# VHH binders against GDSL esterase/lipase 6 (GLIP6), part 5

Target 1, 339 residues: GDSL esterase/lipase 6 (GLIP6), of Arabidopsis thaliana (Mouse-ear cress) (q9c996)
Amino acid sequence: KSSSTVPAIFTFGDSIFDAGNNHYNKNCTAQADFPPYGSSFFHRPTGRFTNGRTVADFISEFVGLPLQKPFLELQIQILNGTSNFSNGINFASAGSGLLLDTNKFMGVTPIQTQLQQFQTLVEQNLIEKSIIQESLFLLETGSNDIFNYFLPFRAPTLSPDAYVNAMLDQVNKTIDQIYKLGARRIAFFSLGPVGCVPARAMLPNAPTNKCFGKMNVMAKMYNKRLEDIVNIIPTKYPGAIAVFGAVYGITHRFQTYPARYGFSDVSNACCGNGTLGGLMQCGREGYKICNNPNEFLFWDFYHPTEHTYRLMSKALWNGNKNHIRPFNLMALATNKITF

## First folded at step 1 (VHH)

Design e06 (framework vhh_etentamig_d1)
Fold by ESMFold2-Fast, scan of step 1:
Structure e06 (fold): chain B 339 residues (1-339), chain A 127 residues (1-127)
Amino acid sequence: as target 1 above (339 residues)
Amino acid sequence: EVQLLESGGGLVQPGGSLRLSCAASGFTFSTYAMSWVRQAPGKGPEWVSGISPSGGYTYYADSVKGRFTISRDNSKNTLYLQMNSLRAEDTAVYYCARDYGDYIPFLGSTSYYFDYRGQGTLVTVSS
């Protein structure tokens, strides 16, 4: 029946997905649990690193599910005798990457730990295997790994090529692990143009009048090799169906033709301070905020606005093969998949 | 104008402790995030620790986490770094730095993005 959708969504990754996991982690210093985060939709902070809904939130709405709860909130509810996993779980942690050392000093939850959290729930039979097999798996990570390669207080441990390959080794392990735990509908999103984020204003040798080309070259290298991994999933993992979300191209089109998408500013953070709005986190003492976040591509020094996430999510949901390949999230979620 | 003056450096044996101070003047100290940055002989600058304007949030480099404590007294316009369990690799000139805005948790504060930095105080960890 073509009218059915997935019963649940399981989300892994970084700040484009984090629904409040970092807020419930007292050892984590990467936080957005203060105003004005969430002000445009929730009218309060929720721990999301934007002014409203993330990509995971929009996809949940498009499939007809409630907005996801972060795993760490649900873990507290388990301890109190109250929990519900029927519509899925968000394991994402802002600031995390594919590599264990990425933002480790900030106490972020690395993707390896996110997968272990999911594995524990599956092994304890807290989620039915049939639900897992019919559910949508959303994955995106790597922007923090690549941005951190260029930090001035860190010496690169590997060449860019070797560093990207180390990231991709973790992608392969991630896909293998979720498949073994029952995942069959996998959407892996590419990185956007991370060299364009306002926080590049803090990097030595990064231009402020244009995007950081070296960083975007590295992001495109990762994206191309990620697509090769995603394309082999149906062959390597019997019964699995996978799509590659071409987030780089989607975002680049917003930057190339901003007026077509309602943007008046695709370079500066709406919320922050200093050059590009990139030198101060939104909401910290001394921050400034724009009049209309819906006209800005970036909300804060690293993260897109809700409007950007809305447009990106629509492109991933019902877009053509320039946006998502080999078919869109609607096709992946509604049982209308011709393999 | 803006002035930052560090003190408290000196010679200490491995496993010892030192407390650095930074006296700030010429600006509203309580509205700025502050950092400690160090530069070891022959090395580039390394961000060590950061503190929010109110003092409610503190951040540390992995190399010093659990050993160093940053704090501030806004009534005295003074920043502190309590250094415990000192190691030979902690030998460096330590600089007090005013962040360009507030502390940035994803990047860590660095000397490249401070609008003002002090003259430094030398810490030598040796027998």
Scores: ipSAE 0.000, ipTM 0.249, lowest interface PAE 12.0, mean pLDDT 86

Design e07 (framework vhh_etentamig_d1)
Fold by ESMFold2-Fast, scan of step 1:
Structure e07 (fold): chain B 339 residues (1-339), chain A 127 residues (1-127)
Amino acid sequence: as target 1 above (339 residues)
Amino acid sequence: EVQLLESGGGLVQPGGSLRLSCAASGFTFSDYYMSWVRQAPGKGPEWVSGISSSGDTIYYADSVKGRFTISRDNSKNTLYLQMNSLRAEDTAVYYCAKDQSFYYGSGSYLFPDLDYRGQGTLVTVSS
């Protein structure tokens, strides 16, 4: 229905968005640049941590833009004298979090570095400020921080409450930085039920017959406080408008009413091995793959299928206030809502 | 309570062989990926090898590939490292580690937490 949308999308975060940045970073070991990643849509791996398109890809399609290029691919093109940023950039790095130390050993690009990459392009006038001000900013991060809180050898010294507050301090810094760089349309997505990911099978004391409750309590704590931050953006940052994507609730509906959404399995990874399909990354020697990825909520040990991302993206695009608030992404992208 | 007990280290000549063992308790060994990590005198920890719960997926550091063989016996809750063609630079304390970071192929961020990887077994390669 919309004939006019945002000119560009700038995307920051983790594996829900990563369009191949990790692939172009050879110091990074968090990779999905091998089969069967991408097999259901691209018919080849692209570096995306799913069998096809991510949430960022679906939103790009919904606004009428081409699928985003990862920043590190565009950086190589700059070095070769070729580049185009007119439709936006994906800075997301799978495995990254809000805290600098989250998966640092894997060589992931932390969100602070993603923001520095964007700042450098803005300061070099490689993107017009008017384009930035009219563009959609997609942000989602924190699931890796929370999952890592429960790792046996990497447990942080902070309480869950203090750890979540440390994450939220970084959210505040992130929003402040992108606003100062010209961002005016901001969509910040909550975490899903991280305690339900198949990889929880690797954690001592995590149940496999149900989701890890303590981890989901922490994700909900982060989500509640994140919504409070998003709600004050228009007041704190003049000219900015923002929406909170209620990803936890959306995913919980898929788990509660699986048949309604075409799911026959909302617990196991379609691609992996061991308990829940959660003990081995999809595509590593010895992996197993399901017959119908569209019937699985999870593609691999950490990440949703393209089908899950498709349903989630539709709920975020045209959904009601139970899915995204105060208004949906279509309204945010087309300026059809005024305050 | 996770416990790991390494054994099998000792003094060996260059070109020699040793077999290390790690006895695991306090968790369901057959459900977890296991790694070997080493720390040479005066150096930081280095990930050596990892093996999936079933034994189907195995990774090696480039420095040991073709010389070391990791294996496991889930019926005995025991992890093994067969070390062949040993070199002076293989001299280190070898630790067994319960690992879940390996899936990205980089080895374990778990190196700083020595309580879960056990006390280690010293391997000295010299003449």
Scores: ipSAE 0.005, ipTM 0.212, lowest interface PAE 10.1, mean pLDDT 86

Design e08 (framework vhh_etentamig_d1)
Fold by ESMFold2-Fast, scan of step 1:
Structure e08 (fold): chain B 339 residues (1-339), chain A 127 residues (1-127)
Amino acid sequence: as target 1 above (339 residues)
Amino acid sequence: EVQLLESGGGLVQPGGSLRLSCAASGFTFEDYAMSWVRQAPGKGPEWVSGISGSGESTYYADSVKGRFTISRDNSKNTLYLQMNSLRAEDTAVYYCAKTEGIYDYLFGSYTPHFDYRGQGTLVTVSS
């Protein structure tokens, strides 16, 4: 509950977390700051890549904190003398990945830059060390790296195995950096089944009647090796506690038993156009939208609906070892687990 | 500031050919990759082809590979698309686009920055 939970949440990653950072970055072309994004909860676009709340938003609610503000909004408030970092910050940038070149020309904020933004605030003493040490750190990234591996206009120089290892090298650097900055409660989420996103319809070698198997094999390879990295955190980093969020399995259960979770469609985007709803971004001229987003697993060509994020966030918050390991976010967010 | 002017579209029979041109101004043409994008009736935009600033690298969507050829003349600030073996499915308005990255189009991010898009040129493939 609110009296025994973490004081703040610091969030790093991509579009499953982005709370509007891309909106405040005028050089970035990866945007969701137009209707109908945000229509189901905020009744306006906020820069989130879904119809309402993201995973970071639901976890903030579960710990009893206000919804996170994007770093770039808080930076403006610093200049006005009104900033408050005591409840945490969202650094996530939609379209970013672990590798620096991932969507570089879109002007996304790579995770390395997100970490540098956090480091600058810590070094300027704008966040107390005690708050950092007691806070929850949420991380998820890599879907954009893996999707981009399969783009026909890039000639990947690395094998899938080597490419995944390059991503994992960046995971290790990320964990090392946040630990040195004071992080002690770390939740690193796996990738979902990236090969099932509607946008695979854009890829010439991807099937549309089923998920893209080669892409999901690569995502599973990353996830397995990420879990090994997360499992050694308490041994490698004294005082740190870490959990692996098994997002792939959680999402796969929604696809396998859709009616049990309220889904009537787990394949098509609710908002978009073309095959699978995957050939056009939601909100662009000519887009179409479904009657009830709560019945769809996917909101747009890349991103889950608020309903999907709600179910996923509940599974990560209070779920068993099939959902999150070695214990859930509720346990991670309380003082009981630090013994 | 950036101006792009497409031309060369028209009505053509299936199996026929057309050559599209795009006259660019307001930026240093040779410093930027350029693309052709098309929008068919009732469909979203589709990236067709791209070319590096130097002209040394060319890229094609699988739907047009082997049939279309992209080229540029940096001395004339002009981009070209040679379209051969045209099909009914090629019917679309074709737009010249200043490209910051070919991948941006695949993620649907190019649409909000159509300040660099020209008027388009209509290609109709019909008997």
Scores: ipSAE 0.005, ipTM 0.218, lowest interface PAE 10.2, mean pLDDT 86

Design e09 (framework vhh_etentamig_d1)
Fold by ESMFold2-Fast, scan of step 1:
Structure e09 (fold): chain B 339 residues (1-339), chain A 125 residues (1-125)
Amino acid sequence: as target 1 above (339 residues)
Amino acid sequence: EVQLLESGGGLVQPGGSLRLSCAASGFTFSSYWMSWVRQAPGKGPEWVSGISGDSSYTYYADSVKGRFTISRDNSKNTLYLQMNSLRAEDTAVYYCAKEDTLMYIFDEGPTYDYRGQGTLVTVSS
């Protein structure tokens, strides 16, 4: 702790970040508030969709801040007169996407609503403007949009290209809104290889002996165009600096060299049932669990293990341009850009 | 005032059994997760086991899984730890711990609202 860092972290997105918002949302059916979620670190479920800490948790620890509270928990504490926003807020909702219709039937909190929650706090002066301007903004979303494009029983309304462009239109609106609310240090993470998630076993068109290539092509299309958007941020938004987290490449390296990273299984869910462990959510009646989650890339049918998130977070924090561009999260968080 | 009073520790031979008890007062016992934490001489605290307020969920450290059983009696405000197949490595002061919020220290796991004074378990031949 030899340099000044950001005072707070504001986090928006889906299940790689969700710190329990879905748990506090009684209208939401996308839940991980039951065993064995959280068992490896918290020794209890916290609403996180993994066996322990998420990427947002590890970044908070690297910055030297406490683990984030979900917005919906803090909203309850405001009503009780006990809230604290000084270290930031996690607005992420597992199952949400960039498009409003993505998992709408499950009652997830869309990113548009997450931004409205943040805007309300800013407009009510519950967060100091100086804290917002000095803080780190973490954003990641889109895996649920792309996975849902391949769901059975209906033809897609848009081509893959048009669907990805609709997602990117929402990325542009998201960046514009947080900038107007005071954001100046922005980290936007790419999608991982969503076509490799065990839950693809539920899709009639997806192979199980290999990753779903068509889905990964769509994820790569989104990622490439997302990077172009992130690269223009300093030009389009005066005073803002931004980095692109190359999560796809980081995850692909774990799949290519699994033993180097402690993985004995990069294909199956540690916790679940059926083909790939992908046909049943972890914790539901009849589920099975692996002996050592630290040897698995995937915890459940959609989500990485804590070990995967730890390795990914380290790569994003102190990695080179293959991991995060144009500089790493440490450089973004410490008020200086190193050459 | 929150109070936790542990009992049931003592000297036992390897392979033996002990049952620890923790009498709780000063809070709504049934509303809180309760844990057992142990601390061997010269080492930091090690979480052993936890139980939900309604007993629907129990968790165990890998070192004690299959040997120890956590339970509670909410009518008596009492937490229990049944320890079977004890090993020399189980020698420690055992603390009853209340936790109602997740406060974490990096790599050290959850912190506790309150710990009792502890009960010493010595496993030796």
Scores: ipSAE 0.000, ipTM 0.310, lowest interface PAE 11.9, mean pLDDT 87

Design e10 (framework vhh_etentamig_d1)
Fold by ESMFold2-Fast, scan of step 1:
Structure e10 (fold): chain B 339 residues (1-339), chain A 127 residues (1-127)
Amino acid sequence: as target 1 above (339 residues)
Amino acid sequence: EVQLLESGGGLVQPGGSLRLSCAASGFTFSQYAMSWVRQAPGKGPEWVSGISGSGTETYYADSVKGRFTISRDNSKNTLYLQMNSLRAEDTAVYYCATGSPLFEYLTEDYHSHLDYRGQGTLVTVSS
């Protein structure tokens, strides 16, 4: 319906965006490069932590660009003189967070390192400055930080309030860095209801008959303060435009009115085993899989299905202010923004 | 070198009680969360209970909640598991372990949290 005007998309964050970076990272144990991941669209695993396309993939399609390649795959192509960064790149690493210690033992690529990878490409003139300034920047991170706050035997040194503020300090540094590298069109997505993920079944004292309220309170605290940061971007960073993707509210709507969105199950993982499907990673020995992933909100113990991501991406692309603020991704991407 | 030595296992009838102990050495015990993990015949390891380094926070698997109590004495470098209302399904080798095994369940190929496991103590619940 609308012609996209952005030449490229640059994506940073965690598993909702990871297009296979973890697969190319030899010391990373957080993997989805085995069946049945990717089975509903790619008919093979690609390293994405879902049965098909992620939010980044759908936005790429809506913009009219090819699906993104992970940075580490493109880095291999540089050795053969075949790499092309003119349509953007995906730096996201599943399991990463805003804090350096988040899943460090798993060898994930923290967002600080993702930014260093981007900075190196810019400094080596492998991406034209004009392309960066005209391109869409997608960011989402923090779910792993918050989930890990509630892990047994982890005594965080900070209160929930202070911990969220430490995360937001890293958000501010991230925005500062990409702006200085030329970013001007920024979409920062909120966290979804992390306390509703099936993997909460692994947490002592977390309820299984309802979402984990304390975890969702912390996610909402992060989301409210993130929105404040996003709202001041145009005034703090001259020439920059930013939108806040209200992912929590969008997901909550799917949980409140499931039949309207084609869902018959918004609580259990389609792929996994144990309580809620939350005690075993999809694809590991002994896993079970549902008959129709399109009827499930969750694919595995942490991650939404392709169908959920499709609906989410449509709401972010063409939705109203309840879904994305102050305007949608179509407006951000097609230069239909009035100043 | 880290060493963990479990004791207190034995044969007990259903409904009975046992108290397991784990003597720790080679590290600053009070700085580490500790766990009890069990392995039943023919099954994989199952996390049972855990306790924070200070002893103020305790956690239990649903299968043992209300029946088992974890505790520690940091002055003696000793971890305890009080097991009450024992059932046949509690039959297993019980291991004392440093840290949290939760990460093993997020990735089956990463088990460093349980690298410092003791030799185990056998608990058999049978008549």
Scores: ipSAE 0.000, ipTM 0.141, lowest interface PAE 16.8, mean pLDDT 85

Design e11 (framework vhh_etentamig_d1)
Fold by ESMFold2-Fast, scan of step 1:
Structure e11 (fold): chain B 339 residues (1-339), chain A 124 residues (1-124)
Amino acid sequence: as target 1 above (339 residues)
Amino acid sequence: EVQLLESGGGLVQPGGSLRLSCAASGFTFSSYGMSWVRQAPGKGPEWVSGISAGGDSTYYADSVKGRFTISRDNSKNTLYLQMNSLRAEDTAVYYCAKTIEYGFLGETYTFDYRGQGTLVTVSS
């Protein structure tokens, strides 16, 4: 696009960004590499946990870059002598969180490992330092940590406050590590209303006629403290600029005024089965699918539709301070970096 | 039809041992992580242990670490739980569960339908 000056995008986090990393990880059971995932845009599964493009994909298009490839696909190409990293890499792994133990036995790639993968490429001089310093860094994680806090078959060992603080300790380490590796344009997105996802139907203590309030309280607690961390980045890390993507508020507005955004259903998964469409993953034997995914906020039991991601990405790209602070992604992408 | 069939429970004295088995059918067992979940009388379900699809990674609740061992045999579509040094507090119905993607242990709200569980009673 005409105003964007970003040479590459480096993306870390969970399922709102995962471009197929889990598909290339044979030890991972968190998969979306089967129909009908990707059916509305790619007309095939790509490993993305939605019916089409994710937030990372839309931001790539807005910046004028090709859609990102997952790191594990590019790693195979490195071994064959064919890899190219000049436009960035997606390290995100669906099901991962900030805490190392989050979904560990499913074989997800924790954010700490995602950062080690990036560090290895930097240390091997496979990415130019100047490209890293001018590139956009997209981060979002924590929904899986918070959802797992409420799983009924395990007793929580930490209070909600202590658990959120443990997550934020990992946020601080993540920011420190990417800064030391050369990151200067940082966009950290808040969590959405995790307590509203259809998969809450699997929790015996969660209501189905409304969002799970206790879970959303934890998400808001994390989001508030995350914003405080993002706000001090320019002061703590010389030359870095950072924005906080207010994803919770953006999503809540879609739920409050659905007709204004083209939604006829903001509660049920378009693809799944059981209560809310939340008891079965989309694409598994016995699944059902809605007629028009563009009218649904949720695609499957955890994840928004492409339409939701399109609206969210536009709000993050061009939006005002209610959507992203202190300025939008277009402003972040076009700002001059000084050392 | 997806089916999980638990066995091996029974009455055992404190300090004793039991080995539970779960026979899985109707899905590709080797592609999914598996877990053991227990429910004591009058209580909600409690996650006990988990194992990765290939068997290379195992995880345990703090209440059972050092006493219980989870394992699997993908050639036989069977999950196991070796329980040692049993305590009265381990008394529960034990269910095996397929891991739901995204880190939910894979009992559906159908574990009474797909897996009947196996009762373990630890008493004098």
Scores: ipSAE 0.013, ipTM 0.371, lowest interface PAE 8.3, mean pLDDT 87

Design m01 (framework vhh_8emy_2)
Fold by ESMFold2-Fast, scan of step 1:
Structure m01 (fold): chain B 339 residues (1-339), chain A 124 residues (1-124)
Amino acid sequence: as target 1 above (339 residues)
Amino acid sequence: QVQLQESGGGLVQPGSSLRLSCAASGFTFSSYAMHWVRQAPGKGPEWVSSISSSGGSTNYATSVKGRFSISRDNPSKTLYLQMNSLRPEDSAVYYCARELYDSSGYFPLTDDYRGQGTQVTVSS
C-alpha cells in the first residue's frame, strides 16, 4: 500500500544510485551514457550504470514517488529559472568513494562535494526545511575505496585496518553533516561482496576462479563497523531514526542459491569482454552481451543488473532483520515504527 | 605492447636533487594517468605521486609532498619526477606505472604496466 508519508528522497553515494550525474559532468570519464546501458527498461542510456533501474529508482517506485533526477540536471534547470525539488534529488556519482583521492583522476564527484551541493541548496532555501526533516535519506559508498586499495600505484600507504578507519571517519562526518542540515530518516547500506565483481580480473593478485577473499575481508570489516555507527545514531543524534541495509548478506544469498532468484550466472558480466566479462567496459568497441540479463547477477564489470537491483531493493523494502536492521525501509518511510 | 623505461637514478648526498624520467611506448600516453612508485629493500611498494592524463591534476604521498614534483610531456611521451631535498629514507628503486583506465573510461590492465625501475641511493 502507498501509505508512505515521505515527501522526498535525497540520495548520496556511488553507482548503485547514480541517476546520470556523471553524464552531466564533462570532466568525468566514468560514463554509462551510451548503449546498451538502460536498454532493458528505458530503451536508451540515462547515465545509470546498469541495464535499467538502480536501487534508488526501485525505492522511489516503492514509496510512490517519480524516479529521481540527478542533481547536475536539476542545477541546469535552476540556472534557467525552472526547478522542482519537492520529490528529492539524487547526488550520487558512480566511481566515487568516502576518500577524496578515490578515482580523483576519473573526475568523479566525491561524497564531500555531494554533501556540499546539498548544503548549498538548503542554505539558499531552495528546499523547504520541513521537507528535509520528513524525507528519506539513502546512503551507500565505499566499494570504490576498497577496490582501489588493491590497484597498483593508486594504493594508499595505510594498512587495511587504518584505511577502513579513514573511510569510517568520513561516514561519521557525512552523518553529522546531513543531521545538521535536517535529515531525520537515514538508511545507510552496507557494501556487497566487492571482491566478487568481474573487474577483479584486472588485478594482478586476484583469483578469477573464486572471489577475491582479501577484498571481501576488508568490505566485511567496513560493514561491521558501519553497522556500529548506524546503531548509535538515535542516541547520538536526537530525533534521528536510522537503518542498516545488510547488502552483503543479501547479495551473498543470491550467489549461494542462484536458482532460487532466477540466476544462471552470478560470476560473469552479462555485458563486457575478456575474463569474467571483466576486462572491457560494456558498450566499448568489441564488447559482447548475454542473451538474458535477468539471469545475470552482474551487468557490467563492476555493476549489478536491474534484476539484481530489483531483488535487493525488495529485500531492503519489506525484508526482515537479516536484510535490514532494526526495521525495513517500508517502516522507515511510512513512519510505522513500533517502539 | 606497453613499454615503460625509467632513468635518472644514482647515488647522491642528502639534500641533493635528482630528476627521474620514464619513456612510454605501446599505448596512447596522453590518455592515461601516470604514477611513480618506489620500493626500498625489505619493504613493500610505496606509492609516491600521480598525474592526470592532461597534467592538470597532481597528487603526492605525505612523505614527499613539498619536495617532489611530478610532470609529463605528452608530445614526447615522457613522465618526470623532480626530487628535491633528498633524504636517506628516499633510497629505493623508483618505478613508472600506467593507470588502469584511459581518459575515455577504460582500457585493460596489462602485465607491462610497470617498468624495470631506476635505483636511487641517498647516502654520504
Scores: ipSAE 0.000, ipTM 0.319, lowest interface PAE 11.2, mean pLDDT 87

Design m02 (framework vhh_8emy_2)
Fold by ESMFold2-Fast, scan of step 1:
Structure m02 (fold): chain B 339 residues (1-339), chain A 125 residues (1-125)
Amino acid sequence: as target 1 above (339 residues)
Amino acid sequence: QVQLQESGGGLVQPGSSLRLSCAASGFTFSDYGMHWVRQAPGKGPEWVSSISWNSGSINYATSVKGRFSISRDNPSKTLYLQMNSLRPEDSAVYYCAKEMYPGFDLSYGTEFDYRGQGTQVTVSS
């Protein structure tokens, strides 16, 4: 732990990981590149959808690496002859999902495109294959797919079961693609209780006095089937080791025993406006902000605070089988994998 | 108040083209992002395409990308959808929809606050 145990981290997914990719994408409207995002740690916006560091940032610190740069920032540096890929890359795009059409109108970078960006760098030999094989791969996505199932004017044609299975088909393709590109240490995180996000206040059929049960049922369905996929990885992909991050249970503990974790509010956004703080994005004209973000589980209408991400990341890093299975991220990062 | 009036629908054969229009009134059209949404018979509504206030950001559903083209004319307060290579599965009532807040290029999530009456498109032999 006193020195880096993996050479690099490659991160794919949505807003729990996005390190500024959306900021460098001029066609994307899912932005957090304005105050007060980043105010508690960076003292400026960085494009992260929280008041400070994300889960990917904390894991980078835990393995002894610098905070990740977003791929689109590094792509600009390639054109200027100044890029450095030695410590890995963050491909995550806030608002993206497993399905291609999820938030496509917002110009987000879908996971399929994130994988193409990584594949291009590998095929151009811009990343040494030995580094890829020894590196940590972080994946989390699906919350936006499930939230969008319940959006007015975007009603899906699939049943909840069929929709979740369509998402899982994309998970299988994602794992297959990164394995073929050299990935051997894979951490796939479950969804949290998406039905508890403050933005549910925008949904005409969602309760505001409690979490949206139907949405959480879909998240749990996805999580259970995702764990089955992760469990088969070492058998289906020789040489690969994988862990399932039980994010739902971790977050549920924060909601069940809030005072134990320093929370005075696990329901409202610290930064936003309207019911639950969920009707307006943090930082837009007319927003309100809480006095102490460290006491709130949610920073804005969709996203956890830095404090929540800190606690979650610690549970994933050094936690027991209730937090991450079959072993934690520390064990995954220190395991000896041979090609 | 806000009014959106769609037109240009009709009955056409597969492979045909149609141009839908949406006339907007009751708000400063040039300040708001706009969307096209459709509802097929027996199905819920689904998003088709979006365009920001300044036409700088344009997005399409995967099923229509390469066949449909969204555009706007801010001086005339009109939104358009050019539909080429129409397929039977494109049959639906097409609605234009307005963003909730001015100055957002496109909504984050569910921020449509209004949609029009719709125009029927039927693609059949």
Scores: ipSAE 0.011, ipTM 0.463, lowest interface PAE 8.6, mean pLDDT 88

